# VHH binders against Mechanosensory abnormality protein 6 (mec-6), part 11

Target 1, 343 residues: Mechanosensory abnormality protein 6 (mec-6), of Caenorhabditis elegans (o01811)
Amino acid sequence: DLNKRVYNHTPGPCRVLTDNYKGTAGMTYVESQKRVYITLGYGRAHDLKTKTGIAFYKTNRTDGRSQQEMYDLIEMTINWNGYEYKKEFIPTGIDSYSSSNGRVLLYVINAHPNHQCIHFFQIVESSKLNHRKAICDPSFSSLQDIAVVGPDRLFVTNMAAFGRGWAQILEFSLQTGQGAVYYYDGSKLSTAASSLIAPTGIGYDAKRRILYVGSMIRESIFAYKVAKDTTLELLYEMMLLTSPIGVFVESKTGDIWIAAHPVIHESAWHYTHPENQNIHSPSQILRIRIQEEGNSWVTTEPYANDGATISASSSVVFTDEQMLIGSSFGRLLHCDLTHSYIT

## First folded at step 21 (VHH)

Design ge1 (from gd2 with G53P)
Fold by ESMFold2, fold request of step 22:
Structure ge1 (fold): chain B 343 residues (1-343), chain A 120 residues (1-120)
Amino acid sequence: as target 1 above (343 residues)
Amino acid sequence: QVQLQESGGGLVQAGGSLRLSCAASGFTFSSYWMGWYRQAPGKEREFVATISPDSYTYYADSVKGRFTISRDNAKNTVYLQMNSLKPEDTAVYYCAREGYLSGTTGMDVWGQGTQVTVSS
């Protein structure tokens, strides 16, 4: 589209943390550990050859590591505890729960076309994951993202009734609203919101009790009040005029970070041809500061790229003046947001 | 009406064993992580153990290998088996339920506690 231009810019110096995986799709920040966990290998769900797994980046810049080691990723070892389908694990959407007693839980979407499930892990021993269980349901056709509201209490987005193929294309073209938000209460799965149009990223602001849900097709973020009984009440829609894919909510400020695709048809082409390096989807990161819920907010754009450096941004994390950007099929970027440092 | 009621406390000699029970009512027990905390005389309440709806466990370092948390979802009960007890384990033991939706992690419901006293 000749009316849609992407002006490349960064919030400071950036570097590639890894280019060794076809996809760095999801991320979660665990403040108690000063770590960002990253899911690796989403491209395998789209028939790309890639290793899958989970790694972390250490955000503490004053922990005595050398400058060469400061940007290393550390891969997690998974103890599957006899889980039968471990070879069909394609991790993507991810979120976490950290308690003051030191327990850290990790919840990960398996995006495998034939094994759409939510996997429950406990982080142990620094770099190990113990698999607890998987929740799989026939309604899981295109799981996208998770927002944790308590231990084993999750909202998840399911983008469409059909997981792929011409039926999904028709569904989006008609804007029929076959997406949903599901809620898992620690025992049972239920529908929290239905008839949604391509829900994608999801994030929870615990201080305000607001759940933010992206809609790829409506190019908007919907804000829901979360009642004590976990029912959702729609408060308002923030029209972005760009397709939100990932949502990250800063726990301290409530600021909302969005990984977005500003040109939806280029995104669609990229997803159908992920190995074609001449097909890019622009990557955009927005930061929204709510001044008064429903009434006013300020939007800034810390990062934008026409797709040459990073294509199809899918997730974002901000902490400690650092920003990480994940992508559906490609590299993981790290940017500093500071003006005072030499880079 | 959410309620947690501990039982099974008492006096025991060092090296002995004791089993605590916590009966829960007024909520969907099988949907919650449950835990045990303790408060020794003159000290702050401290974490002992916690257990998931599907019986996955997590322990404080000071009790690993000696204490076992378990649950029976059919009976809405969580247990703490305490072996190889030491005088340092003397405390009031509280059963607790872990909350959700809040901006802080932690327990949202507490029992009234049961005294455990380890002699010698």
Scores: ipSAE 0.796, ipTM 0.917, lowest interface PAE 0.8, mean pLDDT 88
Fold by ESMFold2, fold request of step 22:
Structure ge1 (fold): chain B 343 residues (1-343), chain A 120 residues (1-120)
Amino acid sequence: as target 1 above (343 residues)
Amino acid sequence: QVQLQESGGGLVQAGGSLRLSCAASGFTFSSYWMGWYRQAPGKEREFVATISPDSYTYYADSVKGRFTISRDNAKNTVYLQMNSLKPEDTAVYYCAREGYLSGTTGMDVWGQGTQVTVSS
């Protein structure tokens, strides 16, 4: 539909946390630290000039900071430990693992066109990352997002067989299903699901052992049961009628938050011309509450914007009455949730 | 059956060294983080060290610089080299395997433990 319109609304007051990077694409919440980690600079994968890195936002509102300090981002220092390709680092998809002994692991998708990899970090001290290793398989052509199911155990989405250009355009037009979900078991990489159509965001509900995978072209979320041997069984499809890009699963409720692009052709234009100020992709955040697994769910829309405030929303985190929205090429938003009847 | 079997415990003088071993069987050892924990009489079980499939390590503050965790994936074995031992290190030492897929993080398999006693 060429005449789709997006009507702006918010769940409460919103503000820009940063506008200093060309992209704030991925986020993960680390509850043990009360921090949201954000990947910075995805636009560099699309030839925009920007710094890349990782920062965090502190979610604790009662820690004695001033109101101005409450919205600060703190950039992480990366100790690469001699990693040869550190200059080819464009972080995007991100997830974490925390243990009770204080160890916090961070797993980051590298979206660099020439260095598609999964980077393994440990968070050390307050604001440092120690690089452990990278996995850079030849099959990685268009890595999008990552879901952690244990220490060094993770699922990743690879959207297409071709990374970009005319070949990828043809691939999507034919809906050939060249996307995949890969699984890393701590030692080896394997294919967990194949022949998928443009898989994007991915999120794991550990209590219910369900993996949710978005499909940009199908405009759907697929729910997979994760077996003990980590094989995936498709349970059902939730048709959204909007293109899911990022998925966040609340650990306590199992509610599914989705960063989505409701107007697919405007998203396509934005991604091909990210420098053009006249080309925006509307930003939408959905919340799905499962009523009966596989049978019924309630969908609400806590946030929508026509692209003027935030374009191409790509990630979402909800915690402590706060919602953060990241974007593919632009700013990071923070909203307070005060309109409970619309969230 | 998934099993972890510790060995190498015993009595040692303060300042001395011991090497603990943990033989693993019944699972794909090379895919798991493995760890050592200890429990002194009247105290809670506490974290000592953990090691990733590719030998990246993490230590409790109380043992940093004195203990070294290592693994041999070909032998399905985890080691704990304990140097500069103190009487406070006296405990039963447990080998453990870290689980996955669970909503609760932590160790899903434990060994029976081996006693380490450090005399002054």
Scores: ipSAE 0.795, ipTM 0.914, lowest interface PAE 0.8, mean pLDDT 89
Fold by OpenDDE, fold request of step 22:
Structure ge1 (fold): chain B 343 residues (1-343), chain A 120 residues (1-120)
Amino acid sequence: as target 1 above (343 residues)
Amino acid sequence: QVQLQESGGGLVQAGGSLRLSCAASGFTFSSYWMGWYRQAPGKEREFVATISPDSYTYYADSVKGRFTISRDNAKNTVYLQMNSLKPEDTAVYYCAREGYLSGTTGMDVWGQGTQVTVSS
C-alpha cells in the first residue's frame, strides 16, 4: 500500500539508548545473564562510516544502578584469537545459547558484502568475547538472521540471491523465490528450506520446536515444525500485512514479537540511500500470541513510528516489561511497557 | 542405541595423573559438544569441562590448568587428562553429550560414570 500511513504510538515511555553506531540491527536476550546483546554498525555494510561490534544492555532494574546507569550500553571486547578477517566484521543478526554449565555462546551473522559468514563467540568474561571461528559459504549471499536451536546448531536466513542494491529490489519485486533457510549442525551446512521469498527474521520456540521465519515481501510469518532430525515442516503461514524484519520469541510464553517495516517502498528507499539522514522508514512492532487450543492467534501493535524517532526497525526484544527496538542504520530504542496496546 | 561409556578411572596418589576416556556410539559424535562432570560423595554433580565439535574447550575454575579435555572425532571418543590430582578431585566422573532443540538446554545423554579416587 503506497498510501499507507503510520501513526505514532508507544506502549509507554520510550528513550533512545544510542544513536552512535549507524545501526543496532540485531539483538538477542540471554536470560541467564539478564542481558540483551546488540549488534552494532550494520550501516558499514552499506558504506556508512561507523564502528562495529557487540554491546549489551542489562535488563535488571534492581541491581543498584542509578537511573542514568540503568540505560547504559556496555561494549564487548572481542579477542579475535588471530582471526585474519576481523576487519570485515559487520554484525547484524545475533542469537545465543546458554548452557546449564554457565557457558554463553553468541552466534552472529556478518553482513559484510564480501564476507558473509556466521561467527561463533563465547563469553569468557563479563565484557569479553572470544572468537572461535567463522563459517563462510558461497551460498551466503544475503544472510539476515540466525536462530539457535542448540550449541552450534543454527538456522540462518538468506534473503536473496543479490546482497543489496537495486538488483535486490528488482529481485524482490519479481518475487523469484531465491531465499533460503540454511542449517548448521555443528559441522556442516545444509539447506533446510528453499524457494522462499525474501526470508528475513527468524526465531525459535524451543518448547514447541517451532521455527518462525519472516517473509518481507509476503508480509507474513511462516511457522515450521522442527523435527527431531532438524528437518522443517511447514505448519502454517500467518499474514501480517506488514514486512517482518526481526523475530523474537518469548521463551516463557511463546509469544512472537516482530520488528517490521509497514511501508515497504519507504524501507526500500531508505536501504538504497542510507547515507541520507532525511530519508526515513517507518517502524512497527507486533506481538503475536499463539493460542494452544487451535490454530489461532491474537496480534497487537505495541509500537509504531513514522520513522522520526526510529527508522527501519529491524529487531525487537521483550523482557520484564521492557522492550528494545533495534534499527538497521540508527537508533536503539528502549520502551517501558504499560497496559496500553493498540490492536 | 545412543550410548556413552567412560573408562580410565581408578586409584591414584595425590599429585598423580589419570586419563579418562569416553566412547560414544549411536549418534554423530563430531557434531556435538561433549563434556565431563563429576559427583563426589555427598555433593552435587558439578561441571568439569566441555569441548566443542572443533575442539574449543571450556573448564571449571577448579580444574583449570590441571585438566585437559580433548576429543578424537574419528574414534568417537572424548578424553579427560587429569594432572596434579588432589583428594578433592575424588568423584565419579561422567561423560555427557550436550543436546539441542529442547526447551531445556543441557546435557541430554550421560554415561554410567567411572570412579576416580585420589588418596592423600
Scores: ipSAE 0.889, ipTM 0.946, lowest interface PAE 0.5, mean pLDDT 94
Fold by OpenDDE, look of step 21:
Structure ge1 (fold): chain B 343 residues (1-343), chain A 120 residues (1-120)
Amino acid sequence: as target 1 above (343 residues)
Amino acid sequence: QVQLQESGGGLVQAGGSLRLSCAASGFTFSSYWMGWYRQAPGKEREFVATISPDSYTYYADSVKGRFTISRDNAKNTVYLQMNSLKPEDTAVYYCAREGYLSGTTGMDVWGQGTQVTVSS
């Protein structure tokens, strides 16, 4: 719909946390640490000049920090342990595993056009990561997001056969279904789902063992039951009438938060011209609450923006009455939610 | 059937060494993080060490530099080399598998444990 319009609204006060990294594409919440880890610099994958890395935001507001400090991002230092391709690290999708003993692992998608890999990190100090290894495979052509289902057990989305350019656009236009969800079981990579149309964001409900996979082109979320043997069974498709990019699942409620591109042609234009500051794409955040029976859901829209405040939303995290919105090439937004959106 | 079986425990003098083994069966061992825990009388079970499928290791502060966790995926076995043992290390040592996320994170399979006693 070329005439589709987005009406700006916020769930409460919003502010820009940073605009310095030409991208805050991925986020994961680590409850045990009360931290949101954020991937920085996705724009480099599209030839923008920017720093790449991982930072975190502290969600705790009662730890004695000043009002200004409450919104600071802290960059992680990475010990690459001699990893040869550390300069080719362009992080995007990210998820985490928290052990009962306090160990935290981060799993990060590398969006580098020539080095599509899954990177494994361990948090060893408050602001230090050790790089463990990278998993690379020729089937990785357009990795998007990652969902952890156990230590070193991951689902990852591969959006298309082509990584970028006109070939990818054609692929999307033809809807040839060359996307896939891959599964890494800690030692081997396998295909969990294939013939998908542009899978993007992915999130896992550990309590219910449900994997949610967004489809950008179908404008839908697919819900899969994850069996004990980690095989996927499609349960249902939720039509969104918008293009999901990022998926976040609240551990407490099971609610699904979606960062989306409500106007896909503007998104496409933005992604083909990310260097142009006058080109932007609208952003949208949806919240989906699955009903008790699991056969119905309620969708709300806590946030929408024409792109002037935040362009091309790509990730979302909600915790402690706070919402963070990441973007592919731009700023990170923080919003406080009013009671009208917290049920 | 998924099971873990510890061995190698016993009585040792302070400053001595002991090597524990844990034999795994009934699952794809090479795909799992494996760990050691211990429980002393009257105390809670505590983490000792864990090892990834690719042999990345993590230790409790109390055992760093003294204990070494390792694994042999071909033998489906995880080991705990304990050096410079102290009386405070006296406990039942348990082998555990770190399982899939399902509501909570943690170890989902445990062995029966092996007694380690360190005398003064």
Scores: ipSAE 0.824, ipTM 0.910, lowest interface PAE 0.6, mean pLDDT 93

Design ge2 (from gd1 with S99A)
Fold by ESMFold2, last read:
Structure ge2 (fold): chain B 343 residues (1-343), chain A 120 residues (1-120)
Amino acid sequence: as target 1 above (343 residues)
Amino acid sequence: QVQLQESGGGLVQAGGSLRLSCAASGFTFSSYWMGWYRQAPGKEREFVATISPDSYTYYADSVKGRFTISRDNAKNTVYLQMNSLKPEDTAVYYCAREAYLSGTTGMDVWGQGTQVTVSS
């Protein structure tokens, strides 16, 4: 809204983990490794000069590392295995699948304007990725985020039918239902939900089999039951009055963390002028604790910033009393959670 | 009906080789990760190897470099080539299909098993 105020606050001490990339847009937590994987360089999809890639942050602060090493990011080396479009790779949405045998898989959206794809990777040798394959369907016009529900079983959000530019702006202004959730079953892609209004972040609660899908324009989170045959049944809508961009679901509690843009027109200015350091978009992190599924929930706001410290927050991870915040064009932020009333 | 049937087990001398096969039916084989597990007497079933639909592999440390998992999607078959066998490899070997939803975890279909015995 035009008259919104953003009151800055943090859940505890915060620091910048990196400022070296134009975008730290997506993150996934791999509990078996105690690592957060971060996609780097989303700004290249908006014509900014930046390196792209994938890195990780080690969440175990008692693993014997020094103070100098504690907040380091470690960049992954990608073995592309002959994939011919590797230079068009602009990673953004990301999710992972871990098994008890130690195998870890990563699934990453390529946000390149002319090469929208889902990339399949296997983590090998601690800091290497083996590229397996890419799925590049003609219906992919504006892929946003990905939720893994099993090995090579995933849902992805496609925000708009008209792609980018003036047609997309008109679609959003009219709140037309041209967005979709697609499902990949290990062999074939299908439409899991259609006629959605600007779907964005997506997250999965494996214990409850609930898929949460954000809608930027409706300022809401939609909750779907994932049936055993992987069809989706809409359960309810949580109205947030802020635009959800990233969704993270805690595996232990089912609590939902949301990276959101509270002032959508300032977000639009930032996305159209990402090179202008004087144009900011406020950044907000919400935590939703479900009391009764579908009936009641408690929302808190662990983080809010008017955009000066971090602009256009796009992803969030919480683990080990730590919170990481990614942004579409800028910094990666780390906060310790020490203020119980805010969290 | 979903079925996995192992074959190719037997008695082999230490240092020898053996190739296990697993025929699959009743499901879309090309959509699933497939794996091999083994169970020695008095031990819990342990992971050996897995292979993706597109033939990317992952191995337990104890068998890396000696065992090779492969698959033939046209024949709905997964294989385990076992080289440089040791007496410690003696076990019943099971073919398995990985569960397709994370809420179920682990393997959801198992074969009957095939005995591999490695003599000194």
Scores: ipSAE 0.689, ipTM 0.879, lowest interface PAE 1.4, mean pLDDT 87
Fold by OpenDDE, fold request of step 22:
Structure ge2 (fold): chain B 343 residues (1-343), chain A 120 residues (1-120)
Amino acid sequence: as target 1 above (343 residues)
Amino acid sequence: QVQLQESGGGLVQAGGSLRLSCAASGFTFSSYWMGWYRQAPGKEREFVATISPDSYTYYADSVKGRFTISRDNAKNTVYLQMNSLKPEDTAVYYCAREAYLSGTTGMDVWGQGTQVTVSS
């Protein structure tokens, strides 16, 4: 819809946490630490000059911090352990695993055009990561997001055969279905789903063993049942009438939060001209509550913006009455949700 | 059948060493994180060490520098080398497999345990 109009609304007070990294593309919530980890600097993948890395936001509102400190981001220090291509680290999609033994692992998609890989980290100190390894594969042409289903058990989305440019645009236009979901079982990479049209965000409901995969072009979310043997069975497709980019699943409720681009052509224009500060793309956050029967749902829109405040939302996290919205090339937004949006 | 079986426990003097083994069967061992836990009399089971499929290790603070976890994927075996043993290390030691696809984010398979006794 070329004439789609986005009307600004917020679920409560919002503020910009940062605008310094030309991207806050991916986020994951680690409940055991009450931290949201954020990937920084995605813009570098599009030749923007920026620092890349991982930072975290503390969600605890009663830890004695001042009002100003409460919204601080803390950058993680990465021990690369001699990793040769550390300079080519452009993080985007991120997810986490929290073990009952206290171990926290981070898994990160590297969006570097020539080094698209999945990176494995372990948190070893409060603000320190150890890089364990990276897995790379020629099939990684357009990695988008990652969903953890266990320690070193990962699903990742690969959006297209072409990573960027006009070839990718053509690919999308033709809907040739060259996207895929790959599975890493701790030692081997395999294809879990293929012939997908522009898969993007991915999230996992561990309680229900459901994997949600967004399709940017189809403007929908696919729900897959994850079998015990890790094979995927398509359950249903949820039409969104917007382009999902990021997917977050609340661990407690199973609610699905979606960061979306409601105006895809403006998004495309932004992604092709990220250096132009006058070009922006509207942002949208959806919340989907799956009903008890599992095959019906209620969709709400907690947040929408014409792009002036946050352009091209790419990730979302909700916890403790707080919503964080990440974007591909710019701001990280924090919102306090009013009770009207908390069901 | 998925099984874990510990061995190598026994009586040792303080300052001594033991090497525990855990033989795994019935599953793709090389794809799992494996761990050691221990339970002393009157205490709760506690984490000791874990090892990734590619042999990245993580230890409890109480055993760091003294214990070494390792694995041989070809033998489907995980090991725990225990050096500089202390009486406080006396416990039943359990081998465990870390689960996936589960919301529990814990261990889903346990061995029967092997007794380790460290005398003063």
Scores: ipSAE 0.896, ipTM 0.950, lowest interface PAE 0.5, mean pLDDT 94
Fold by ESMFold2, last read:
Structure ge2 (fold): chain B 343 residues (1-343), chain A 120 residues (1-120)
Amino acid sequence: as target 1 above (343 residues)
Amino acid sequence: QVQLQESGGGLVQAGGSLRLSCAASGFTFSSYWMGWYRQAPGKEREFVATISPDSYTYYADSVKGRFTISRDNAKNTVYLQMNSLKPEDTAVYYCAREAYLSGTTGMDVWGQGTQVTVSS
């Protein structure tokens, strides 16, 4: 059945960076450090046994490391500074802010069912995080992803998704808008957009002032203009015909990379039975090059897998001819881009 | 109109203390990271300290333990308490506001500066 098959292809040679965690759900690229930070252990939110934490991959291939070290992940040590709920930490969505004075801030969504929060960290020394604070609002029911627009200035997506089984089927059928985008302005939280249908990945293009928000159920990316007062104006919808989960925007080009689930009902079953190795969800990576904002763009597909190698791709980063793919419950992949069909 | 106005500079003997103030107006002060920078004659402007909306601080190595940045969001004011001053701390001190949205990662508003002179 060609209509229901995903044809596997890669942009070049790929390898597994880690298979040691049940989930490598979120990633952010910190250009000033040449590092990709990865959140680990999302599967714990779905009752899988796994360690949680944050690690990084060094993107500089010419920094003198040996071949054995080149693909290593380095785990971060978290100094919680006495934070009472540190045991309730399941990191997922992540983004960062770098300052020219050397300060690097990291913002992480906690997906723990009993502690939905945004955690604020500062990266200190080479591999340590200092916890600054958490913001935990009663409206946070299903935080998904985060986009940073300045120091302590964040947009976050909150999906009011039904759980599993019959309620999930009803939600798909009704396409009701119970999700939101919230904005934190450095001191107060507010609603930036409401009545959204299953918002997921979110990414910000600072040069264009565009916030891109994925909708899992509508299989689309919505583009919002971000006004000076940080209010959002919907500009247009890009229909993808696949469910976007993660969004990465290249700072230099504005190209949009999307981690997507092309078969939404298989994704739903994978999420309800993540322990079952026979229940796969295909993984897909798209790249969108905007030609004329709102009017024309070119879409390519650098990666696709039927789920056997990696299921439920949830995040993507591209830099230095390298692509990393994270997944909700599984392994982290690294691919070299050696094929010209994605240029 | 967005304005930053420094005050509290002056002449002080080595080992002494000064407290700089920066009054802010024309913007929502409580939502911004604020910072202090300094520039000695013939040298480039250098980072001194920065403080988050919720008073988390970050310091240059050269001033750690001697300088304390603080803020009063009710008064729209950021402070720099400078203790154990050395002649090498002599500079014009500037307060600044950190940008957002624009993709530039630096300071988008600067004060006029206040002179601090530390005599031996």
Scores: ipSAE 0.778, ipTM 0.908, lowest interface PAE 0.9, mean pLDDT 88
Fold by ESMFold2, fold request of step 22:
Structure ge2 (fold): chain B 343 residues (1-343), chain A 120 residues (1-120)
Amino acid sequence: as target 1 above (343 residues)
Amino acid sequence: QVQLQESGGGLVQAGGSLRLSCAASGFTFSSYWMGWYRQAPGKEREFVATISPDSYTYYADSVKGRFTISRDNAKNTVYLQMNSLKPEDTAVYYCAREAYLSGTTGMDVWGQGTQVTVSS
């Protein structure tokens, strides 16, 4: 739609947590720590000057910190343990696994054009990451996002056969279906779903054993039942009429939060010219509450912005009446949720 | 049928060493993190060590530097080498398998346990 309009609204008061990085693309919530981990610097994959790394936001509002400290973003120190390609690290998609024994594992997609990999970390001490290994398979051309289903067991989306450039644009316009979902079972990588059209965000509902996969071009969320042997069975498609980029599934309710781009051609333009401060992509956050699996659901829109405050929203986390919004090339936002119609 | 069977427990003098083994069957062992837990009388089970499919290890602070977890994927076994044993290490030691898919963030299968007694 040539004349799409985005009408700005928020679920409550919002503030900028950081504006210091060109990209706050991915986020994961670690409930055992009450922390949201954020990947920083995706813009470097598009030749922007920016620092890269991983940081966290503390979500516990009753831990005795001052009001100013409540919004601090704390950067992680990475112990690379001699990893040869540490300078080629552009973190984007991220997810975690927290065990009852206190071990917290972090899995991060590296979007570096020449080093597309999945990096395995352990969170140690308060603010350190120990690098364990990287998986850099030749089939990784456009890794987007990751959903963890167990320790070292994860699904990842690969959006297209071509990782960038005009070939990728042509692939999307023809809807050739060259995207895939890969599964890593703790030792081997395999294809869980193939011939997908621009898969993007991915999220897992462990209580229902449903994997949700966004399709940017089809403007939909596909729901897959995850079998015991980890094979995927397509259950249904939720047509959104907006391009999903990030997916977050609430562990307690199963509600699905989606970071989306409602105007795809403005999103495409923004991605090709991320340095131009006059070029924005609208940002939208949807919340889907399943009423009856596969048959009925309620969709609300907790956040929408024409791109002036936050452009190209790419990730969302909701916890403790708080919502964080990450973006591909810019700001990280935090909102308090105070409006009952939206929550 | 999924089974974990511990062996190698017994009575050991303080300062001594003991090696526990856990034989696994009925599942794809090489795809799971495996772990050891222990339970002293009157206490809750406590974490000891866990090991990834590719042998990355994680230890409880109380045993770090003294205990070594290892695995042999060809033999479907996980081991716990226990050195510099102390009387407070006395417990029933359990082998366990880490869960996935189910929403459980811990262990989904436990062995029967093997008694380790460290005498003063």
Scores: ipSAE 0.797, ipTM 0.920, lowest interface PAE 0.8, mean pLDDT 89

